# Designs tried in a protein design chat: VHH binders against q9ybd5. Part 17

Target 1, 159 residues: q9ybd5
Amino acid sequence: MEGEGLLVRKIRSGVVIDHIPPGRAFTMLKALGLLPPRGYRWRIAVVINAESSKLGRKDILKIEGYKPRQRDLEVLGIIAPGATFNVIEDYKVVEKVKLKLPEESQGVLRCPNPTCITRKEREKAVSKMVLVSQDPPAYRCVYCGTTVMGDEIHDLISP

## First folded at step 4 (VHH)

Design s57 (framework vhh_brivekimig_d4)
Fold by ESMFold2-Fast, scan of step 4:
Structure s57 (fold): chain B 159 residues (1-159), chain A 120 residues (1-120)
Amino acid sequence: as target 1 above (159 residues)
Amino acid sequence: EVQLVESGGGVVQPGGSLRLSCAASGFTFSEYAMSWVRQAPGKGPEWVSSIYSSGGRTLYADSVKGRFTISRDNSKNTLYLQMNSLRPEDTALYYCAKDFYSYEDSFDYSSQGTLVTVSS
């Protein structure tokens, strides 16, 4: 599915995330806290299932005026390793980042084990997970040893 | 390596016509939507028109709708823009772009573009 008139205009400033696997643009919006009714600070364009020389099909996400935080790159890398993150200024790409699975994630991924120390309110342990496999993606909790893999990882991203 | 070569620009008086061409190579042309983008002196890029990979659907900016016609010939790997009823505000450097929705593939323009000047 190719986009229409809304998606053909370039943005003056903000971010464009390209080469997103089909369907994951919505996962990204959720993880960034930008699903409606949130996100009205920025103008957002989403292209779903567009043609791609690299992936055959891809999603594209444009967020006009958005200034990314380091946490955003980590979260987006977990959702779509290999996607391209573009920072736009004066209609030109001023920074291009290839997203990747972070080797270690602290405070971003919630351990799925309900008995883990990081799940208990009285404990001050912050969730910490380490990458143990890239294909398929897999993370292991350093506190309790629980491993989470594949699409399950996306469900564990803290808002 | 994607290569796009624009041609057909020139100087024309208001009300005149020009036909631009874009010769594409280095990718499977028939599988990609193509667009025309223009940049007037001192301004940012402006999207003009897009055509779907099959040629079955076309899109136009409001400023050119009814005056410009985009078309393609997949057998010749060529994109066209027929420009009629040209106005001074159409003066710009015109670029063709593969997959306009992708900043990776089209934002930087690898080509020189083709200059269109509309003046009396």
Scores: ipSAE 0.000, ipTM 0.154, lowest interface PAE 12.9, mean pLDDT 78

Design s58 (framework vhh_brivekimig_d4)
Fold by ESMFold2-Fast, scan of step 4:
Structure s58 (fold): chain B 159 residues (1-159), chain A 120 residues (1-120)
Amino acid sequence: as target 1 above (159 residues)
Amino acid sequence: EVQLVESGGGVVQPGGSLRLSCAASGFTFSEYAMSWVRQAPGKGPEWVSSIYSSGGRTLYADSVKGRFTISRDNSKNTLYLQMNSLRPEDTALYYCAKDFYSFEDSFDYSSQGTLVTVSS
């Protein structure tokens, strides 16, 4: 059941995230706060399950006019390590970053242990996780020792 | 390793025809969709047409439907674009791209493109 290809025009400025594992473009939109029902002012193109010489199949995410924040690269790297983050100006790639799992993450991942000190309102401890495995991805809370791995990590990304 | 070499461009009068070719190497051509993309002077890139790996399905931009025909010869690792009823607005540098139109194909693989000029 081969359908027509998914095609997207190049953007003048903004960001293009390429080589995203199939299905994870939506996870990225959720993590960046760009999914409905919240309104967004950016022009967003999502290509899902496209052909790729490198991955066999891939997603592509294009966000016109978007200016990335330092935290964005960390969040996107957690979701799709190995994906390519492109900064576009005047239809040209001016910066290309290979996303990676950060070795340490502060204030980004919420510890799933409800008794952890970082989950208590009165405590001022900021969540801090350290990378303990890349394949599968796994993070350990430095405060309580709880380890999270695989796709469950994505559910812990702070808004 | 991937190489794409475009050819067949030139100067033609409005209403004229040209046939572009793209010679591909460094990958299993028959397993990938292929696309034509153009860039007019001072404008951004515009997708023109795509063809599935088998050649069994083709897609066209509304601006070229009925005038352009994309085809491929998997035995020769070659992609073609037959351009008929050319208009001044078709003036552009034409590139072939591996897979469906994407930034990967445009920035990861370098090609020279082939220039098409339609003028009186």
Scores: ipSAE 0.000, ipTM 0.124, lowest interface PAE 16.3, mean pLDDT 78

Design s59 (framework vhh_brivekimig_d4)
Fold by ESMFold2-Fast, scan of step 4:
Structure s59 (fold): chain B 159 residues (1-159), chain A 120 residues (1-120)
Amino acid sequence: as target 1 above (159 residues)
Amino acid sequence: EVQLVESGGGVVQPGGSLRLSCAASGFTFSEYAMSWVRQAPGKGPEWVSSIYSSGGRTLYADSVKGRFTISRDNSKNTLYLQMNSLRPEDTALYYCAKDFYSLEDSFDYSSQGTLVTVSS
């Protein structure tokens, strides 16, 4: 239902990512390549640190007209597992996805070990990380065994 | 078909304790967050608590913080709610729900729930 007093205006079509941990909406925009001046094609609304019965506080990200790539859902799941991804058409939620940490990630997360074979362009190896812990989140490189945990994982997302 | 069967409710005196259980089937339990929601007589549903799929993070309504503990056993496909220091205001039919609950979301309360009555 629609009415006056909505915190953020409803969108006709696009995506709404709700229940984002406070501060992570900007991490999402950066990972999706939508931080200004990029993203000019889309109308973007960001609500930071709003009240939430689910999380106490949450971010909300609305991107009008945007249709995400499959890679985008994987990246968003890494940044905010447990957040809700909504596809909107004619002001209605037509698809709702609970984001989760992918069990493996290929070509999305860069190994932080500078001696890893995946960091050597001449070797043509594509990065591959496997989830080894969900809380705290942790990924291990299948090639060199290097493990990354927590918020450091976000720094490894390939643009 | 998602099936959720709650149990463990009963009649207790104020200050008492109860442990609720929810047996889940029809989906991969370990991949979903789970919630407890309650509905007092003549009132709408109230979110009580949620737990992430791994069990590593929990969330509680202000009204139950410090008194209730949510937990899960993914090997048994079972969700639990340990309720301590119960108050008359906790009297309600308790439901478990697949995924998170909020005013922005709705849950399917197709299960019968389990009744908790706190009275002297």
Scores: ipSAE 0.000, ipTM 0.101, lowest interface PAE 18.5, mean pLDDT 78

Design s60 (framework vhh_brivekimig_d4)
Fold by ESMFold2-Fast, scan of step 4:
Structure s60 (fold): chain B 159 residues (1-159), chain A 120 residues (1-120)
Amino acid sequence: as target 1 above (159 residues)
Amino acid sequence: EVQLVESGGGVVQPGGSLRLSCAASGFTFSEYAMSWVRQAPGKGPEWVSSIYSSGGRTLYADSVKGRFTISRDNSKNTLYLQMNSLRPEDTALYYCAKDFYSWDDSFDYSSQGTLVTVSS
């Protein structure tokens, strides 16, 4: 029947993120710093709300020539735990990673509490949050104890 | 060379009080935020409280809010933690830290911390 990636062409090299929950592909592009005016040096294919035997519906994101950093896997795991991250070389999948909610996130999630020491540029504190619940996802700031849950977490991803 | 020396720990009964001190040297104390971090036996480090360099604003972990008070005396280069209504779960080795919580680096400091034991 149908295979993964039929809705977009194969890429020679780069990354393919599959099994993204519907609507999250643009959240991923924003978090990776690839929304306009940035990202135009990369050839990007986005499929929104495609059919999926696993999820019923899914998004797919392909970024040709992109070389991921460790931070990227952490960020993408926060946005779409359970999605599949594929590294492509010579049109073949050379690495496949199941994304997950990181147990700890440092320098990635900004605490929403305006009185938090991490929100004060002069104090130079690096944000640090710990996972306290997986369903719904919830993170707690180690400095001020503020907890953020669900979709609000995505708004806190630092540039 | 940054040096931090904690003191004031001891053994107390539940509901008791203790006041911890941290004597700082090797940096301009008044220009830096300061924090208290604790580590219970067999557990990872937990941030407790912080106080800002710029004007007495304080932050507390939810587990200690209303019971602990952080303060500082910049003329003496000393940080304090007043602990009231102590509970057995407050039992830990307490450390002070320069600036913000940085426990990976703090394990490399030869600071001994100060032990607080709350037991009936």
Scores: ipSAE 0.000, ipTM 0.112, lowest interface PAE 20.0, mean pLDDT 78

Design s61 (framework vhh_brivekimig_d4)
Fold by ESMFold2-Fast, scan of step 4:
Structure s61 (fold): chain B 159 residues (1-159), chain A 120 residues (1-120)
Amino acid sequence: as target 1 above (159 residues)
Amino acid sequence: EVQLVESGGGVVQPGGSLRLSCAASGFTFSEYAMSWVRQAPGKGPEWVSSIYSSGGRTLYADSVKGRFTISRDNSKNTLYLQMNSLRPEDTALYYCAKDFYSWQDSFDYSSQGTLVTVSS
C-alpha cells in the first residue's frame, strides 16, 4: 500500500510535521508555545498514534499559516529526530526537511544545574549545549559539564 | 552556621565498595539539593554527583555513572554516596556540598572531607 490515507486535511499554506514518535506532537506544541489557550489563532490539526509503515505508530502535526524560525527547527529536531518537516505553499510541498539532533545548541536548552553560570541572572552567559550521544540523545553543558539525556532534555527547552 | 561532616572513607582494593555519609546541620536540609565533590591528589575539584531536594532526581559525572549511587534521608539530614567497582582513579578526598556544583564556581569547603584510597 502507498501512503496511509488522508488523515489530515490538505492545507493551503503552513507546515506539516510527519513521522513524529507517538505522543511527541503535544511536546512539540508545548515547546513552540502553541498549546491552548496559546496558538488558537492558528488552525492546528493533531493526529495521535496513527499507523505508520516507517515507525509502526506516529503522530502528525499540521499548523496552518505558521512560519517557522531557525530556533523552531532545532527545538523540533531535539524532540523528534528523524521526523519530516514539510513546508506547504499553494497546497504543495515546497520544502521537505528531515529533522535531526543539532550538534550544538545555544539559547535553546536550559542547564538544569542551578549553580551553572548560565542560570545566574547577573551573568550574561547564554546557554550552550553540545551533543554527546545520539541514541539515547544526550547533551552536555559547555560551562559546567552537566549532562542531560533522553526525555529529560524536553523539559529544558527555553521559551 | 552551615555544618557538613563527611564520613565512611577508607582504604579499599580495586573493585571494592564504600558508602560515604554526610551529616548536615544549620540549614533546612530538605529544601536544598546536595552534591558530592572530590579532589584527587595534585588535581582540582571534580563534581561527582548531585541529588535534588526531594530525592526525585539524580545527576552523575560520566566518570562514575553506573558505579556510584547518590541518595538522601531528609528525616535524618543525611546525604549518602554508595561507591561500587572502585578504581585507583577514584582515590580522592570527598566532600559533600550544599546545592549544586558548577565548573564556574570557586571551590571553598571548610570541612575536612573523607579520604578514599583505592590501592592494593
Scores: ipSAE 0.000, ipTM 0.100, lowest interface PAE 19.5, mean pLDDT 78

Design s62 (framework vhh_brivekimig_d4)
Fold by ESMFold2-Fast, scan of step 4:
Structure s62 (fold): chain B 159 residues (1-159), chain A 120 residues (1-120)
Amino acid sequence: as target 1 above (159 residues)
Amino acid sequence: EVQLVESGGGVVQPGGSLRLSCAASGFTFSEYAMSWVRQAPGKGPEWVSSIYSSGGRTLYADSVKGRFTISRDNSKNTLYLQMNSLRPEDTALYYCAKDFYSWEGSFDYSSQGTLVTVSS
């Protein structure tokens, strides 16, 4: 329990993401567009490689004043399925969500195949991926059938 | 208006080969990707293969990769599927479809398909 109660107690409003696999808090900040210097609008605390009863080691990410979009939950679920997403209002946890790999994702993951119709500048096809494996995580493009898996998926997250 | 007519199915022994054809009409064939989809008895539809409008790129389901070859002739408005090293599990009704097929297991078609039976 060390450190988790401290973070929750100190935040008036915003989000706390707990049980993040070690090192992936930085992947989350990149995907949310919050890597320095862009994070200054929000007060951000990052705990790296902390003790965890569930994971042995974990990251924790706290963003004060941040209001997430539904797209953000999908992105975070792709990066850290099984992490705990806490919404804080008036110093209380008002919503707690276990993040999941979305079954399908539109406009979030870019197909890595340069000849895919979704990669052609002239075409207006929106990227669409379907989950084909949870362990390891794998997504397949519905247009061209290209499959991406594991950590490579994180590099395909659209800004 | 859009019409797709499959042919070339039949009964074949394991390890055998068949070539399926799909004659397309009612749309500008050369402007659309084309797909092959199959449905085994008692199962839902399964995507098999797709080919881009130009014929410049092909895609295959893992279960058929290396054994099946999709091709097209835009001058004849015809789609083909060359099936080699056939297995009992390839037994199904085979349909051609306009555009890319999704892995979601549904597509819009009205043709009767062509039956492929692989048995010893």
Scores: ipSAE 0.000, ipTM 0.110, lowest interface PAE 18.3, mean pLDDT 77

Design s63 (framework vhh_brivekimig_d4)
Fold by ESMFold2-Fast, scan of step 4:
Structure s63 (fold): chain B 159 residues (1-159), chain A 120 residues (1-120)
Amino acid sequence: as target 1 above (159 residues)
Amino acid sequence: EVQLVESGGGVVQPGGSLRLSCAASGFTFSEYAMSWVRQAPGKGPEWVSSIYSSGGRTLYADSVKGRFTISRDNSKNTLYLQMNSLRPEDTALYYCAKDFYSWEKSFDYSSQGTLVTVSS
């Protein structure tokens, strides 16, 4: 269900993320490094807990001028699998991506085990997680075997 | 400068055991974590195990956990890997490395490593 024209102003260029589970738009802004005051370089529109025929309730996030990177799609997919990522140019959707949990993730999720090699700044090991369950979402650290599940995963996203 | 010499590889049947050694010189061995890394024919390097400088903590790849044991003797500047219940998929050239292996960074090895072949 489309709500952009009724809930928030259309953007000329940038991204529109729709069908975000309620409350997770703020999680997305934090993960992308766009929470105030840092996010003020971008024009950002956020709708929280709007009505949705598909989800019952949804968030919508619009970031004008934002240029997505592959890391961004992975991060957003971890936060809101099933959400719709729209790339906007000249007020039109030029690319539409359904977000999904990445099967493997490097440098994105921080291992919660404080003694893990990836938590040691001196060692400079890049985190590597593999998807072991989709429902509930669960990732396992390749180095130490620690498994993280559900909403705990969002707290581990590197800024 | 840093010199690492691996030994102990060989040919064994599935289910067999081998003990690898790594003799280290050119740095203060007791102050550094050490790792074992392997490279199977035609594949990239794979981290196997790491041990902290004191020996007080060890880490293992899921594929070897319960079968391999890493240890060190700081008085002899030597790192060990005890390999039990060996499988054909453990066939690889084994290297020791100073510090932890990084998935992002190239593993630049100056030694020849030690070859482990699990076959009959």
Scores: ipSAE 0.000, ipTM 0.113, lowest interface PAE 18.5, mean pLDDT 78

Design s64 (framework vhh_brivekimig_d4)
Fold by ESMFold2-Fast, scan of step 4:
Structure s64 (fold): chain B 159 residues (1-159), chain A 120 residues (1-120)
Amino acid sequence: as target 1 above (159 residues)
Amino acid sequence: EVQLVESGGGVVQPGGSLRLSCAASGFTFSEYAMSWVRQAPGKGPEWVSSIYSSGGRTLYADSVKGRFTISRDNSKNTLYLQMNSLRPEDTALYYCAKDFYSWERSFDYSSQGTLVTVSS
């Protein structure tokens, strides 16, 4: 579409995340640590609740100059499985990744069970979750068996 | 020691119903998610359903969604599985598990499970 072509062409370098479920773009910014006043280093554009032929409605997040960290694709996939992650260089899409719920997540999601070994101050066990359902999204802690699902997962993303 | 005792299995015709129970002891039942896992003869374990510690949320394998209902009574330290519209492929030994990690080690099951046979 013309609107998507203009958005891509305006970015010299950075990332464009498209097909984000409505309302999730701000969740992504929070999880990436980019909510104001932080993130001022990058030019950020957010399109909320736009029309989408695929989803009916969608969010779009554009971060000019941003270079993704190793955990970013995993975190973004947890928040918006099915969204499209585009890497832009010289106004062209040079890499395109369809985000998905990671099958395993280590050190990203905090177990909500206060008796879990990963919550014990004396233990150095790193949180590890495994995907047990895609729809609704659900993760199980490999240490204590506690399961979290749906929107609760987003609240457990470590800073 | 964690102790789990399953019961309620039996022989039913296709389309029939059964209610399984799991009596738990040796841990604070109300603080852990619980799961049902089944194993058909000659096959590996298959996860069936899970329930949050509070009982407020449930998960189901696609093969049983809409037919099975998992529930718990934290005051009685008991987990339940209501099975409706049973099919021949539901025939298996059914085990309850304190956590998902335990079901990956079928040789570690200390309980005998409860046998469900759906046949005509």
Scores: ipSAE 0.000, ipTM 0.105, lowest interface PAE 18.5, mean pLDDT 77

Design s65 (framework vhh_brivekimig_d4)
Fold by ESMFold2-Fast, scan of step 4:
Structure s65 (fold): chain B 159 residues (1-159), chain A 120 residues (1-120)
Amino acid sequence: as target 1 above (159 residues)
Amino acid sequence: EVQLVESGGGVVQPGGSLRLSCAASGFTFSEYAMSWVRQAPGKGPEWVSSIYSSGGRTLYADSVKGRFTISRDNSKNTLYLQMNSLRPEDTALYYCAKDFYSWEPSFDYSSQGTLVTVSS
């Protein structure tokens, strides 16, 4: 559509995440702890599997009133590297960030190895993962060496 | 039924080389990533290396990077690990694993392994 953004309706304030790979918008909401009823204080719009000239298909996620933390950008980058994160104020984009896989992730990704020291309550070790491949994405636990690849990484995101 | 058979282990002196093989059957080998995992005496398993299904991408643990090379031959359903500049710390039972290794135990990780001993 020329002159009109019918696929991307404007919000007054909050965030708009565009160019999300198809099916990952709900993964984002779950990871951010924003699925109802917990997300009820924000007005959330989700467009799933919409047409995209760049990706063929895309998801779009809009969260009105939401103020992201740095940790949230890290989580979103893990789920949808290459997606566009827009901060909206007064119906205008005031900040635009291209999401990327963080080179290092601390306290965000749980090591899937149940015997890892980061999985033991009595130990004070916080999870620390390092990026070892970008395409497909892969992270390695610095404590036990366990490597996780692809979409399985999303299941390891701590709430 | 998935079957993985490791071979090529042995006794070698520090600085030596060994080439491990893993013969895979019971699944479409070319559609799965493969990994090498090792377990030193009295210790838990340690991930060593992974290779994507096409062979186009490889990953290595920092402890072996620059010394080991993972490769595969999809036409022979075989995974390889070329080990150079071996150190006493590399002494372990070596296992191949279908897909990537995430945690212990794995249903696809039930082979006997191949023993590598590096001693002077």
Scores: ipSAE 0.000, ipTM 0.117, lowest interface PAE 18.4, mean pLDDT 77

Design s66 (framework vhh_brivekimig_d4)
Fold by ESMFold2-Fast, scan of step 4:
Structure s66 (fold): chain B 159 residues (1-159), chain A 120 residues (1-120)
Amino acid sequence: as target 1 above (159 residues)
Amino acid sequence: EVQLVESGGGVVQPGGSLRLSCAASGFTFSEYAMSWVRQAPGKGPEWVSSIYSSGGRTLYADSVKGRFTISRDNSKNTLYLQMNSLRPEDTALYYCAKDFYSWETSFDYSSQGTLVTVSS
């Protein structure tokens, strides 16, 4: 980013997530396990509620040195579908991904139903949710049929 | 110790409404999510609804979405469940529970729940 659009310095390597809906950058840090005292080993820049021609307002998250896992893209897509995920190497974007709601999620979203087999310590069943609506976002538990919609989904992201 | 006292149940006709209350004591109510759980005669417990500690976020079972509303008053240490458009299948003992996972131990608090009967 240059000129008027430069809000924080460019990073040499790591990830830059742009076009995050306002307020969701901290939700992302929490979901990635990067809120203090965890995540201290990475240099993190967060821009909250910045100007955006696309969204009116946006957050930006930069994590220098971070190597994303496939699970991370799924989690971030749940939090901010439509955001842009950029992989940076030598100050250049080497990969750009538009985040989307995953059609299926295993071990990432916790079923909110406390009677669900996936919530029983003894049963050890792995949570499995399927996307049933994109707008508004909605997921249904494969095991018990409980559906969760909208911003409620973010509260179900497992550490 | 944690104590939860449910009230507000009764007999109502299909399509009717009831408001359940849960008076909580023995813990810092405002710091915990709260849930409603029900158990129909001869069946296992079923989660109904949960509300986060701030009261700003709520979750509902598919069977009650659009009909029930969970709320809380942290200044009174009280949890509520507004039940509208009641159906015979809503007939159950209703229990409140601390957090999302503590419904398994809610019966250990000597709480007997509040009975809701929907019949014509």
Scores: ipSAE 0.000, ipTM 0.089, lowest interface PAE 21.8, mean pLDDT 77

Design s67 (framework vhh_brivekimig_d4)
Fold by ESMFold2-Fast, scan of step 4:
Structure s67 (fold): chain B 159 residues (1-159), chain A 120 residues (1-120)
Amino acid sequence: as target 1 above (159 residues)
Amino acid sequence: EVQLVESGGGVVQPGGSLRLSCAASGFTFSEYAMSWVRQAPGKGPEWVSSIYSSGGRTLYADSVKGRFTISRDNSKNTLYLQMNSLRPEDTALYYCAKDFYSWEDYFDYSSQGTLVTVSS
């Protein structure tokens, strides 16, 4: 079992997300709309619960040919703050980003309060959340003041 | 701060031998698996070999199996690669890497690698 991650095929271009807390790679795939059995444009490799010098254990997610969008970094930062986002070109890391909880999130997180104006389809208000705590992660709705914390945040990520 | 410093590279004739070393600091070396990775000019990184934290288990790429031997000395925080029966195809920059799964880490830690050139 040791060394399996090094035996996984390297990607020529795309993204590699490393230092993902164990189990959150699937949360990332769901949030990016890549969870099976959906039709795929991308070749994906997932390593779950691998050895890590930084975390003890980690997940790794590789998406070949994928060109990240700004929304993707925001979403991934919400799911795994502290993870490393690598842009790969010609088998080399050309850009490295340490993911972080965004200070503000607009149109990404759905307010959990059913009476919030952003939950009413007839209103054109787009959700807007502000970061109020980093540990545990917590966001507050600008419109109704409802706070959402921890792993519950992941369930509120909009498609 | 994690530091990995490779040494021992050089120019050798086909069939020759070299012993590479990697001096590790900034982490508890004996608790982590270690790997050797190489990159030939114009090619992507290629995994070469890995060794268990205890030294009790080793893995090798098919291209080097039987010719290379990975070892470690946990008392000296040092990783080694004994390279025998060297071929021109072994010409590359050689990097040591922490963990089995952190092949990209040799680009992350200010590691220069060590150059191995096999030529007549």
Scores: ipSAE 0.000, ipTM 0.118, lowest interface PAE 17.3, mean pLDDT 78

Design s68 (framework vhh_brivekimig_d4)
Fold by ESMFold2-Fast, scan of step 4:
Structure s68 (fold): chain B 159 residues (1-159), chain A 120 residues (1-120)
Amino acid sequence: as target 1 above (159 residues)
Amino acid sequence: EVQLVESGGGVVQPGGSLRLSCAASGFTFSEYAMSWVRQAPGKGPEWVSSIYSSGGRTLYADSVKGRFTISRDNSKNTLYLQMNSLRPEDTALYYCAKDFYSWEDAFDYSSQGTLVTVSS
């Protein structure tokens, strides 16, 4: 809230994602399956549109007690390349990772082309996308060559 | 246990032809799409071609379209790649891959691959 300094409580254990581009904290929560009514088993703190020396504005996401899955880290990198992922134990950062756009992504991004082999359940093909541009972010389907760019990528993250 | 064994590679001059084979076991071959992937020395993997489980549809990378033909024999659990008009840039280790339609599964590159060298 304005006037209250947007205090974000330090957490004993869990994860803190900092330097998230403005508005993308909610994209992260959606992709992780943590938007209400889901996710209520964890204490989640979100700071939206805070001042940042690096980005001008940033979001911050804190999830107490959360243990990320391998898939989660790939998803977070796709949504917010350049954000800082912090693992917290006993109120201290024990691991710090700068998120990056993965050079390839398997089973995470659904190809938007309905005729793609990866969209045919009987064919048993897993989606595979390769990074072709970092700014704006762009991925190309290895199977059919369809390219998806920018914010469209976030809509293709499988639930 | 999925097992994929590639063969058919060799040394050929530019403009030449080779046919690669992949013997599959450990899964119901006829129920899965299959792919060819290559990796040139010092470079990342590049998708080459895929074929639907039925053999009814094929997909090709632009770099090989019109020169390569993917096919399969479900009765023999074997995948093929006919490579024509070979170029020096086709030099790579070639792998076949099984695709899983599951967010928990991935490509399996447990095979050694087969080396294709195009030089004069």
Scores: ipSAE 0.000, ipTM 0.110, lowest interface PAE 14.3, mean pLDDT 78

